# Ledger of designs, part 40: VH-VL binders against q9umr5

Target 1, 268 residues: q9umr5
Amino acid sequence: SYKPVIVVHGLFDSSYSFRHLLEYINETHPGTVVTVLDLFDGRESLRPLWEQVQGFREAVVPIMAKAPQGVHLICYSQGGLVCRALLSVMDDHNVDSFISLSSPQMGQYGDTDYLKWLFPTSMRSNLYRICYSPWGQEFSICNYWHDPHHDDLYLNASSFLALINGERDHPNATVWRKNFLRVGHLVLIGGPDDGVITPWQSSFFGFYDANETVLEMEEQLVYLRDSFGLKTLLARGAIVRCPMAGISHTAWHSNRTLYETCIEPWLS

## First folded at step 1 (VH-VL)

Design o13 (framework fv_modakafusp)
Fold by ESMFold2-Fast, scan of step 1:
Structure o13 (fold): chain C 268 residues (1-268), chain A 122 residues (1-122), chain B 107 residues (1-107)
Amino acid sequence: as target 1 above (268 residues)
Amino acid sequence: EVQLVQSGAEVKKPGATVKISCKVSGYTFTNYYMNWVQQAPGKGLEWMGWIDPRDGSTDVAEKFQGRVTITADTSTDTAYMELSSLRSEDTAVYYCATKGYYFGSRSPFDYWGQGTTVTVSS
Amino acid sequence: DIQMTQSPSSLSASVGDRVTITCKASQDINNYVDWYQQKPGKAPKLLIYYASNLETGVPSRFSGSGSGTDFTFTISSLQPEDIATYYCQQYDSYPWTFGGGTKVEIK
């Protein structure tokens, strides 16, 4: 039999978005128990990410406990950051494949319709004024706002991303790294036509330098320092990179070719 | 202009407690761990512990467990290191130091206080 | 804890000499080694960061090399103002650990 699959949705999203993904899994891996976590849906996805991590953790623990052979995570967009933190804070997780669907793993520095709705007169160049305030850090999207022109403010103000990436020191860093390294496979999926995740290489742990030139994962200090285990995972052969062109942000969970190429092989 | 300015020299009796301050300026105090380093006369550098000024969490080296308390006051951007039950072997220069890296940058953030001499004599 | 074994503990050299100091880590620390100069009565001063990068304002006669477990610090042509104790430090993980220091003196 197949290991259970747990799905974590993204910003302004819900379990309904994954109906096609569930159909694909049922077709290729019949009998798989798939749980799409129905927490922090819609506007509640704006709650601080640490609050979401706590809620998803409470939902995930009993599922993992029932599956001694392990589970797989499929985590979409913002949900990929929730899953990153889950794997670090859980001492006893038994995740085999962590499949990250177009998630801004190194952060976001680009305009989005959601940010325009929340902060209608702001541009990406001045969002740091809002996001790096105590009020701004009460919104999930600001928890992974990463302005490459204000790295000092990002490091100080980020209550979430800078900590889980080891970009700011944290007392739990050693334990978080040990816990994250329990994962069997880290499957990174994303692509240039996403249109939301900026830079799109953030899904592969690449990000802008101060000149907005993208530096790939192996050039990042978090990788070189092995802050949470990326270098160790890569050396172990546990990181899978699956870029695909032609897929917009809302289509990663509903494209059959993407599923067959990037997801299906990791659902043992 | 980043500066870490420590309190002045102290002379203490065995069994006393000493509290050293480290006031920072020129950077955001809560951005980096503040570390404390001991250097006994004629000896090398030995890490004592750190504090995260953002949440007040600390870690202290095994050698100093139970005797060292590290605190931070974010309203005055000042870190403190308190060493209790002083012994003659605690005679040393004590440094505060902070180190870090900006995301995407290969340049360090590396600053040290001028040092505080503590002499423990009967 | 990561142990940093620094050698030699002291050396005497003439002005103009090439001076080499080594540090060996007890485990792989990538490039997370800094080198400090400490003069009597002063705080340590950063010279080399991330194994091989020269700090701004530091003379080009100072250099660093190495990765993993073996690191080298070199002064290509010793000057009188370079008389000091030099330390390597790993910052791959806490606790921070320093080499034992190398005292450089004129013979």
Scores: ipSAE 0.000, ipTM 0.398, lowest interface PAE 16.9, mean pLDDT 88

Design o14 (framework fv_modakafusp)
Fold by ESMFold2-Fast, scan of step 1:
Structure o14 (fold): chain C 268 residues (1-268), chain A 122 residues (1-122), chain B 107 residues (1-107)
Amino acid sequence: as target 1 above (268 residues)
Amino acid sequence: EVQLVQSGAEVKKPGATVKISCKVSGYTFTNYYMNWVQQAPGKGLEWMGWIDPRDGSTDVAEKFQGRVTITADTSTDTAYMELSSLRSEDTAVYYCARTYSRGYLPGWFDPWGQGTTVTVSS
Amino acid sequence: DIQMTQSPSSLSASVGDRVTITCKASQDINNYVDWYQQKPGKAPKLLIYYASNLETGVPSRFSGSGSGTDFTFTISSLQPEDIATYYCQQYDSYPWTFGGGTKVEIK
C-alpha cells in the first residue's frame, strides 16, 4: 500500500490548485490517501510563517500518527518553507519524501506580479525597508525576503528564514537539525521559466551573492557549515534535484510530465 | 467578507419541484466545493450532496438520488439545488455550505448560507 | 454508511460548568470529525475542525479531542451565549453523516 501524502499550498493559494496533482496521484498510485491542507488560504497566506507552521503542525500530527510506515509531503512555493520548519520543529515526524515544489529555500529577491500587487510602488531594491521592520515581519512574504545587498539587516531582522536555515543562531538549532535529518528524501524541484521565484536556483538552495551572481548550494555557508543538515543529507544520498524548463510558477502542480519525472518516483 | 446568500422561502404542493439558489461573494467560487444540507423541523442535519463548480461534477446521497439535481453557474457565482417530486417529508430548512477541498475528500463546512425554508403542504 | 452516535441528546447546566459531549463513529474515521454550533433560528457555525483544531474567532473555552472512533467536545466554562444545539460530523467516507445533536440549555 502507498504512504499517505500531505500537500501544503503557497502564497495566495488554496487546495483547489492541486486538483490535477490529485488526479495524477490517483491514476498512478490508486488508493493513496491525499490530504491537501486547507489552512491559511488566500489572504490568510500572508500571516507570519511561524503562525502558519503552528497551524499546519496541528493538522499534520494526527495524519502522521495514523501512518506508522511514514508519510510524504508535497509542499508548493511558500509552502515549502512551512514544511522546512515543520521537519525541524517536530520531534516525532515520520516523513519519508519531502517534495519541495518550486520553493524559495534560500529566500526571494525579485520583482514579481505578486509583489507589485502588494507593494505597487516598491522596487526590490527598497523592499528591505518594509520587510526588515517589526511590522514587515508580520507578513509571510517578508519572512523569506532575502536582500543580498543588505545581509546584515536580513540576518538581524528575519524572524523565520534566517533561523530555519541556521544563518542566525537559535537556542533550538541543534534539535531542529536532528529532527530535519530524519527525513528520508529531500526532493527539490524548480526551473528557469518559473517567473516568480527569483533567483529560480533558490528552489535548489542556490542564491545571489552581493554582486547578484548565483552561488549554488555547495558554495553556500549553510551547506559548508552543515547548519541544518544539507551536507549530511547529500552525503547520505538523500537529496534529489529535479530541474525542469518550460514551467511557469502556477503550473508546477498541473504539469503531467513534471509529475511523472520528478514527483511520481518518490511516492512509494 | 465571505457570504453565502440563499433565495427566499418557498411553499409548494406535493408532487411539485423546488429550485433553491445560493449566491456567493467574497471569495473565488471555483476554489471550493458547495454542499447542500437538509434539516427537518426539530430534527438534525442531513447531507444531500455537493458540487465542484470548477467542472460541474456532483455526488448526491443515496436517499436523494433521482430527485435532487445540483448545478452551478460560474458566470453569476451561484449554486442551485433542485428537488423534485416533493412530499410532506421534504418540509425542511435547506442550507448551502462551502467546504474546503482536501485531496479527493472535501473538508469542513464554513461558511453556511442563512437557510431556505421549504414547506410542502396540501 | 458511517453512523455517528452523539450523547447526550440534551443537557442542562449552570453558567461556569464544564460541559462534555461525546460522538462515537461506527468505524475508524481517523480525525475526520468537525463540531458545529447551531443557535435557534440560525445556520450552523463551525467551531472545531479535524477533531481538535479551534476555528479562528471561536472562544478558547471550546475544545475537541479524540481519534479513531471516540470523540469528545468540551466547553470548559459554560456561558449564556452557548445555549445551542451542537453537532458532530464525519467526512471520512461518503455519505457524510452528522450526529443526532446535543441540545445545551442553561438552568
Scores: ipSAE 0.000, ipTM 0.377, lowest interface PAE 19.9, mean pLDDT 87

Design o15 (framework fv_modakafusp)
Fold by ESMFold2-Fast, scan of step 1:
Structure o15 (fold): chain C 268 residues (1-268), chain A 123 residues (1-123), chain B 107 residues (1-107)
Amino acid sequence: as target 1 above (268 residues)
Amino acid sequence: EVQLVQSGAEVKKPGATVKISCKVSGYTFTNYYMNWVQQAPGKGLEWMGWIDPRDGSTDVAEKFQGRVTITADTSTDTAYMELSSLRSEDTAVYYCATGLPRYSSSYKAFDIWGQGTTVTVSS
Amino acid sequence: DIQMTQSPSSLSASVGDRVTITCKASQDINNYVDWYQQKPGKAPKLLIYYASNLETGVPSRFSGSGSGTDFTFTISSLQPEDIATYYCQQYDSYPWTFGGGTKVEIK
């Protein structure tokens, strides 16, 4: 009846965080097969994102193969970037709705408790020195660190986000764009009270310019060049924006109103 | 009312160039892609290419690369399709078409079409 | 390029008949299929979008179904004004491609 749902967690998170989401889905779409992927949990979420993409790819292939009508992805926080790469590297994915739940799609530039745990003496203004080194790029959070004051270093050193966004050339770019465009719906969710994702508009492909003024998706070079298909998806009517105020970062997967408004309509 | 109005019929000689216009009214021209579709007499529909009027970026189908130029004038809300080195096989009706993107499940490829412009290439 | 194979190429039916047209994609295109009606001398008109959704203002006798590679368009009770050529179109990936069309005529 309903398409299977695959859930991908975020930084320092695990499958155990999604109990409420599973309850909501069962209530509104009884019989839905929901698989919360139990890979790269807790501290393992710090592994390089390309390593995580490979592991999650191996896990989703058999699920997709068993669902000829398609599957839905719900990808939380850092998990949204994993799912973006999955959609690009898989030339045979059958994803209908890709629901990006407060994910830093254009990157992260903000002081958080997670960064203080990893780099206690560093501020966001100094993290470019660590993250844009080969050593720093071995940590997932540095793979999407996007310092708007050192964009040249971001473009040269980012081993993940700059490549998947088409901001730096890659031999596979054309194939990645073609594969990403197979997605049915790109459902973007986020909000101003998240408190972790900085700027919060990163969840909607907006980001800081050099003066830390947020420019929305349609003003981004990656959109204007259609580097990985955002402009094509928007023209097709396949991008859904669902912002909601009053929700903190850890509450996106456990708020009933958020689920009913932003997630439930996309779970066919 | 949302409407696409195309320029009138053209008769051209082989080797000539034709430029067809598509005037937009009733929506914000720069918010949507404009597509061009060819239909030869008694034949089906064939997509030619598109333009994003906001930045002038285009994508043209391989069959028409090198001969088709698609442009947009945001001051007059008009898109143009120019086809050069005309041959008899280019005799067709040319349509502009756009879908009004929805930030929802109601998305469509071409829900709004121009009335068509007949181009006849005759010796 | 994705090939859209549409069948039949033409059919003749009586008023009140159920008419069925099929469209097959050369690869999985999910639900990214629209169906258009074209009357002689007129621009195509959207009838069905995203495989199965009825466009606003279109009579309920028109319907669409299918997903993946196999799609069906149905007119439950053919009316005289339905005489036209019908086309499927995929918009899963560029270049966008149309089926060859099905000409529907009265017996």
Scores: ipSAE 0.000, ipTM 0.394, lowest interface PAE 18.1, mean pLDDT 87

Design o16 (framework fv_modakafusp)
Fold by ESMFold2-Fast, scan of step 1:
Structure o16 (fold): chain C 268 residues (1-268), chain A 122 residues (1-122), chain B 107 residues (1-107)
Amino acid sequence: as target 1 above (268 residues)
Amino acid sequence: EVQLVQSGAEVKKPGATVKISCKVSGYTFTNYYMNWVQQAPGKGLEWMGWIDPRDGSTDVAEKFQGRVTITADTSTDTAYMELSSLRSEDTAVYYCARQFYGKGSYSYFDYWGQGTTVTVSS
Amino acid sequence: DIQMTQSPSSLSASVGDRVTITCKASQDINNYVDWYQQKPGKAPKLLIYYASNLETGVPSRFSGSGSGTDFTFTISSLQPEDIATYYCQQYDSYPWTFGGGTKVEIK
């Protein structure tokens, strides 16, 4: 039969958001065991990302152990970063398809309702003062705040994203790269009408340079240095890019056309 | 439409260096990896390495590390493979091969050059 | 390095025969296997990619199957123009490695 699917939600989210996704999977791949993890729901999604990685790791280990043929991951928004770290820290994962739904893989630099709720009087130009402090790094959103105008602070203060992207040295970088490279497929999904992920190309490992010009994945140092395996995966044919216009941030998991085009083909 | 045209046959002495070219046409050179493959007389295929013409990055098989240099010139749409310290066992046909990688888990050599014969003899 | 063991090294068959070639990887490589045909004096030509996908323009008598460590390449009805050496190739891990080849001849 079909491989089990594990779903990891995003910021201020919960398992309920995926009811349409589960309906689509049941229609096209009947009998698939889908587990939507009920960890770090709602306000708990603000907990530091390394704490979330540890909790999700404990939840996925028994699921992976029971599926020797492999599993698929569908990871939404912030959840895509959790899944990135899981694939790196687990020396025994058996993930076939890692499907990243509109996740800020290179970070976030934009004013959004989520940030305004946390920091009502802040603008993106001054959030670096909060996020790159020890206090700020206790909030998940700050773990992937990537201010292109203060790259020195990002590299020194980011306790999560700079490390998993290999942008800052870490003793475990070599083993994290080997673990990540075991993934069968890296399916990247996102689009220009998302409205939250800024720049939207962050979902495809593109990001702003110091002039706020977006440089795509192949122009990033993390790709050029093959810091965690992107260049090797691309050469292997294991990276799938599936951009789609007309989809807002909260609709990636409930759009049938997106599911049929970008997700369904990778759920063997 | 797509063509990979390699330079002509070479005869070299042991210890010499050979540089083979692979000129492409009919597609955007920087959109595909270029690989090099060695085939000794009457033997099978052996992968030597690849280059990404977009950024000049390369990966080379352990057997050829230190002796092979792969480069690309985007102004002339030409890839090069330079093999130094030639030995008699380097006598072979050398192929360049374009590597397709696309949506999904697909990666393969869809177009090959005609091959360049290199003979190393005293 | 991942070793690709190809069998048989050579075979002779009659026109119209079903020809089967096997390729065994020294470790699990999922479906990351391609198959190439090389006619005497010519460059190799892609026939099958990702274990079982037929390349555009390649006759439907050619097929591939398998996953993990065991792969099979089949010619359902051998034709005279199919005289060639056939190679499997893994692209799961660097360095890319080819099988030793199977020389197919007609009786």
Scores: ipSAE 0.012, ipTM 0.581, lowest interface PAE 8.2, mean pLDDT 90

Design o17 (framework fv_modakafusp)
Fold by ESMFold2-Fast, scan of step 1:
Structure o17 (fold): chain C 268 residues (1-268), chain A 123 residues (1-123), chain B 107 residues (1-107)
Amino acid sequence: as target 1 above (268 residues)
Amino acid sequence: EVQLVQSGAEVKKPGATVKISCKVSGYTFTNYYMNWVQQAPGKGLEWMGWIDPRDGSTDVAEKFQGRVTITADTSTDTAYMELSSLRSEDTAVYYCATRDYLSGYYRPGMDVWGQGTTVTVSS
Amino acid sequence: DIQMTQSPSSLSASVGDRVTITCKASQDINNYVDWYQQKPGKAPKLLIYYASNLETGVPSRFSGSGSGTDFTFTISSLQPEDIATYYCQQYDSYPWTFGGGTKVEIK
């Protein structure tokens, strides 16, 4: 039989967005128990990411406890960052495959319709004034805002991303790394036609330097210092990179070819 | 690295009030729950209460309710513990200690402690 | 309130000995117990969190085990620098409560 699958949604999203994903899993892995978590739906997805991590943790504990053979996580967009933190804060997780579906792992620096709705007059160049304030850090999207032109402010003000990436000191960093390294496979999915995640390479731990030139994961200090275990996972053969062109941000969980190529092989 | 620096020793008369400070350095003050712990001479540790510096919410152990007030000043990255109506039994070392504010229950434990403040109540 | 009964109150052992300290909760606290070391004149230091996890930088001779109501802290081979008082603490429910402490001395 197949390990249970836990699905974590993204910004302004809900469990209903994953109906096609569930159909695909049922076709290829019949009998798989899939739980799509109905927490922090819609506007509640704007709550601080650490608050979301707390709520999702309480929901996943009983699922993991009932599955001694392990579980798989499929985490979409912002949900991928929630899952990153879950794997670090849980001393006893039994996750085999962590499948990150177009998640801004190194952060976001781009103008999107979501930002225009929340901050109508803001451009990506001045959003740091809002996001790196105490008020801004109460919004999930600001928890992973990463302005490459104000890296000093990002490092000092980010209450979430800078900490889970090991870019700023935290007392729990060493145990978070130990916990994260228990994951069986880290499956990274994303692509150039996403249109929301900017730079799209953030889904693969790449990001802008101060000149907005993308540096890939292996050039990042977090990788080189092995701050939370990326270098160790890559050396272990546990990181899978699955880029795919032609897929927009809202289609990662509903494209059959994407599922067959990038997701299906990692569901045991 | 996170450090907690407490105010110096105090000598007070019975019935007086003492206010102890705990200054956070090396990290964002609002990211940590601040706990206060009492230790009487030659005795064990007793939890007094905690404060969430972000919103000022507190919880205080029943033994100290009505006498202890815990506050935080985010502009100076300082937490305070004020104990009123002092008795000789309040003679103790008082510690502040941090618990991760945003994820305290995931990796619980007071892993960063102040050096302690000795309070002597004598007449 | 949850009561943490710690035993023994004190013990004397030789360098190299296996030292065991126990802590009993008055009700089920799952794994929500931490262990601290306190040397004279110093603040407590966290050694074990969540019943059995070793804090970073703490020597591997220290370990914890147990769940529910019964918890054990062990020093597999006592060293001179381990002379201290050890405390368990539950954080399942407020108010958080500590055990009475175990003073470890060398014979």
Scores: ipSAE 0.000, ipTM 0.379, lowest interface PAE 17.3, mean pLDDT 87

Design o2 (framework fv_modakafusp)
Fold by ESMFold2-Fast, scan of step 1:
Structure o2 (fold): chain C 268 residues (1-268), chain A 122 residues (1-122), chain B 107 residues (1-107)
Amino acid sequence: as target 1 above (268 residues)
Amino acid sequence: EVQLVQSGAEVKKPGATVKISCKVSGYTFTNYYMNWVQQAPGKGLEWMGWIDPRDGSTDVAEKFQGRVTITADTSTDTAYMELSSLRSEDTAVYYCARSKYDFWSGYTFDYWGQGTTVTVSS
Amino acid sequence: DIQMTQSPSSLSASVGDRVTITCKASQDINNYVDWYQQKPGKAPKLLIYYASNLETGVPSRFSGSGSGTDFTFTISSLQPEDIATYYCQQYDSYPWTFGGGTKVEIK
C-alpha cells in the first residue's frame, strides 16, 4: 500500500489542473489515496498566504492523523510556499516527501500576465511600491514578491516569505526550524523554460543579487546560517534537485517524463 | 468613516499659481494613492495625476506635465495639488480621490473629496 | 491612450423604467472598468467596480456586465434620486480614462 498524497495548488488554480498528475499516480502506484485540496481556488488564491496556511492546516490534520505511516505533499507554484509554512507551523506533521513543483521558494521578481491582471500599471521595477505596504501584503503574490533592488523593503515589509525563510527574526523561528526538519525528503523541481517563475532558480532556493546575477542556494545567507534547516537537510542527504528543461509553468503537473523522473521515485 | 475634505474655492488671474488641499481622515493615509481629477464646466472627468504618500513619488498626465506639482504631508494627512501658469481653460472643479486595490478587482476611486472650484479670470 | 466611448450622451425615462447605458473601450481592458454616479454639484460616487461588482451600500437596482471591450450599466427600476450623470472609467492601462458621461433625466 502507498502513503496518501496531498496536493496543494497554485495561483488562480483548482483541482482540475491536476487530472493528469492523478492519472500518472494511479498508473504507477494504483490504490494511492490522493487528496487535491479545493481550498482558496481561483481568485481566493489571492488571499494572504498566512490565511491560506491556516485553512490548509485544518484540511491536512485529519488526513495526516489517519496515515500513521506518513504522507507525501505535492505542492505546485505558490502552493509550494503554503507547504513550506505548513511544515514549519505543524509540530506534529508526518510528511515523508515534500515535492515542490516550480515554486518560488526565494521569491518572485518577474513580469508575467498575472501582473497585468492584478496591477495594470505595474512593471516588476515598480511593484515594490504596492507589495511592500501593509495593504499590498493582504495579497498572496505580494507575500513572496522579492525585489532584489529593494531588499531592505522586502526584509522589513514581507509578512510571509522573509519570515518563513528566516531572513527576518520571528519569535517562533526556532520551533519552525525544528518542525520543518522532520520532513523526510525535500524534492525541488523546476526549469529554465518555466516562463513564469523568475528567476527560475528560485525553485531551487537560488535568487538574484542586487545586479540581477543569480546566486545559487549554497551562496544564500539563509543556507549559510541554516536559518530554517536547508544546510542540515542537504548534509543528511534529504534534498533532491530535479531540474528539467522544456517545461512551461502550467505543464509541471501534466508532463509524463517529468512525473517519471522527478516525482514517481519519491512516492512510496 | 472615511472623509476627504478639500480647501475652498479660488479665483485667480491668468499666469498665477493655485494650491489646493485634500485632508483625509478615517483611514491610514499612506496605504492609498491619492489622485487628482479635473472637471471643466459642463464637461466630463479627466485624470491629472497621483501621489504615493509613503515615499512622495508622483505620476502626472502628459497634458499637465510641467505645470502640476502633487505633494503629501504625512504629519497632517493632507495631499496638495499645485497648478502653475494658470490659463482660462484651467477653470474647473478639481477633485481628490483615493485609489483602492480590492482583493477581487484592482484599482478603483472609492472615495472622493467634495471638489474645489478654481476660476481663472482677468 | 484607451478611449472610452459612452452611449447615449443623454436619456429621459420614467420612474420604474429599465435604463441601460453602454461603454466601449478602444482595446481589450478585461474587466477593469468602474461606473460612477455624479449628481449636480456633487462629487462622483462609485457604484460598480471590476465591471460587475456592486459597491457596499449601493442599491441592488444598479448592475454592471460585460468584458473585453463592451460594457453595460443597468438601472433595473429608475427612481427619482437616480437623476444624475453616469461615467464609466477604465483602469487597465495608464493613463486612466473616463467615458463622456450619460445624463439621466426623468420625463
Scores: ipSAE 0.000, ipTM 0.404, lowest interface PAE 14.8, mean pLDDT 88

Design o3 (framework fv_modakafusp)
Fold by ESMFold2-Fast, scan of step 1:
Structure o3 (fold): chain C 268 residues (1-268), chain A 122 residues (1-122), chain B 107 residues (1-107)
Amino acid sequence: as target 1 above (268 residues)
Amino acid sequence: EVQLVQSGAEVKKPGATVKISCKVSGYTFTNYYMNWVQQAPGKGLEWMGWIDPRDGSTDVAEKFQGRVTITADTSTDTAYMELSSLRSEDTAVYYCATVRGSYYLPYAFDIWGQGTTVTVSS
Amino acid sequence: DIQMTQSPSSLSASVGDRVTITCKASQDINNYVDWYQQKPGKAPKLLIYYASNLETGVPSRFSGSGSGTDFTFTISSLQPEDIATYYCQQYDSYPWTFGGGTKVEIK
């Protein structure tokens, strides 16, 4: 039988968005128990990411406990960051495949409709003034705002992303790294036509340097220092990269070719 | 329809404090930052600071820190800019301005108040 | 702070002439530049936003171009009502900064 699949949605999203994904899984892996978590839906997705991590943790614990053979995670957009933190804070997770579906793993630095909805007068260059305040850090989108021109503020003010990436010291960093390294496979999915995740290479742990030149994962300090285990996972053969062009941000969970190419092979 | 209406001209002595108002109509006051811009006689425009009327948070340009206080009253849809310890160099026209850029193409100041002249003389 | 160097400081042209004003940023500001028109005794009016986009209701003779550090504002055929001072403004980062202005007069 197939391992259970847990799905974590993204910003301003809900379980309804995954109806096509569920159809695909049922067709290729009939009998799979798929749970799309109905937590932090819609506007509630703006709550601080650590609050979301706590809520999702409470929901996944009984699912994992009932599946001694392991589970798979499919985590979309912002949800991929929630899943990153879940894998680090859970001393006893049994996740086999962590499928990160167009998630800004190194952060976001680009104007988007979602940011303009919340901060209508802010451009990417000045969002650091809002996001790196205590008030701004109460919003999930600011928890992964990564301004490459104010890296000092990002490192000091980010209450979430800088910590889970090991870019800022934390007392639990060693334990978080050990926990994260228990994952069987880290499957990274994204592409140049996403239109929301900026830079799109953030989905593959690439990001802007101070000159806004994209540096890939292997050139990042977090990789080189192996801060949370990326270098170890890559050496183990546990990182899978699956880029695909022609897919917009809201279509990753409803494209059959994407599913068959990038997701289906990892749902043992 | 959409308007920013400012209070009238002020004449002040050096060392005094001036408080200028900017009343909003035609849009939701709490949805956009209110900015203040100074224009000295025969000179260009200089940004002073902004306020988020939703929570009262502000940011003030370094040149004006310690002398400028920006506030908002959501019950009257009015923003205020208070400038203390007035000097002759503060003689200027002061504008309130808001930015209401699109989700795809942001821009700075699309709506301006008519301006308030402040003269500082002994 | 980002400095916006605007040139010329003033110009005189005839009705129907093509008028060009330039703005240079001290660092890369992408396309985050707006252009304003200010007539004597009045508040500035937005003409061009995001370097090259014409504001609604503004005559098509006004245009903007450029990216990065070098920006140009053009009036293709100067009209009497265009007599004003024109300002560029960057909004890439706080504090927002304006160019020094260009006074346009008819000779």
Scores: ipSAE 0.000, ipTM 0.380, lowest interface PAE 17.5, mean pLDDT 87

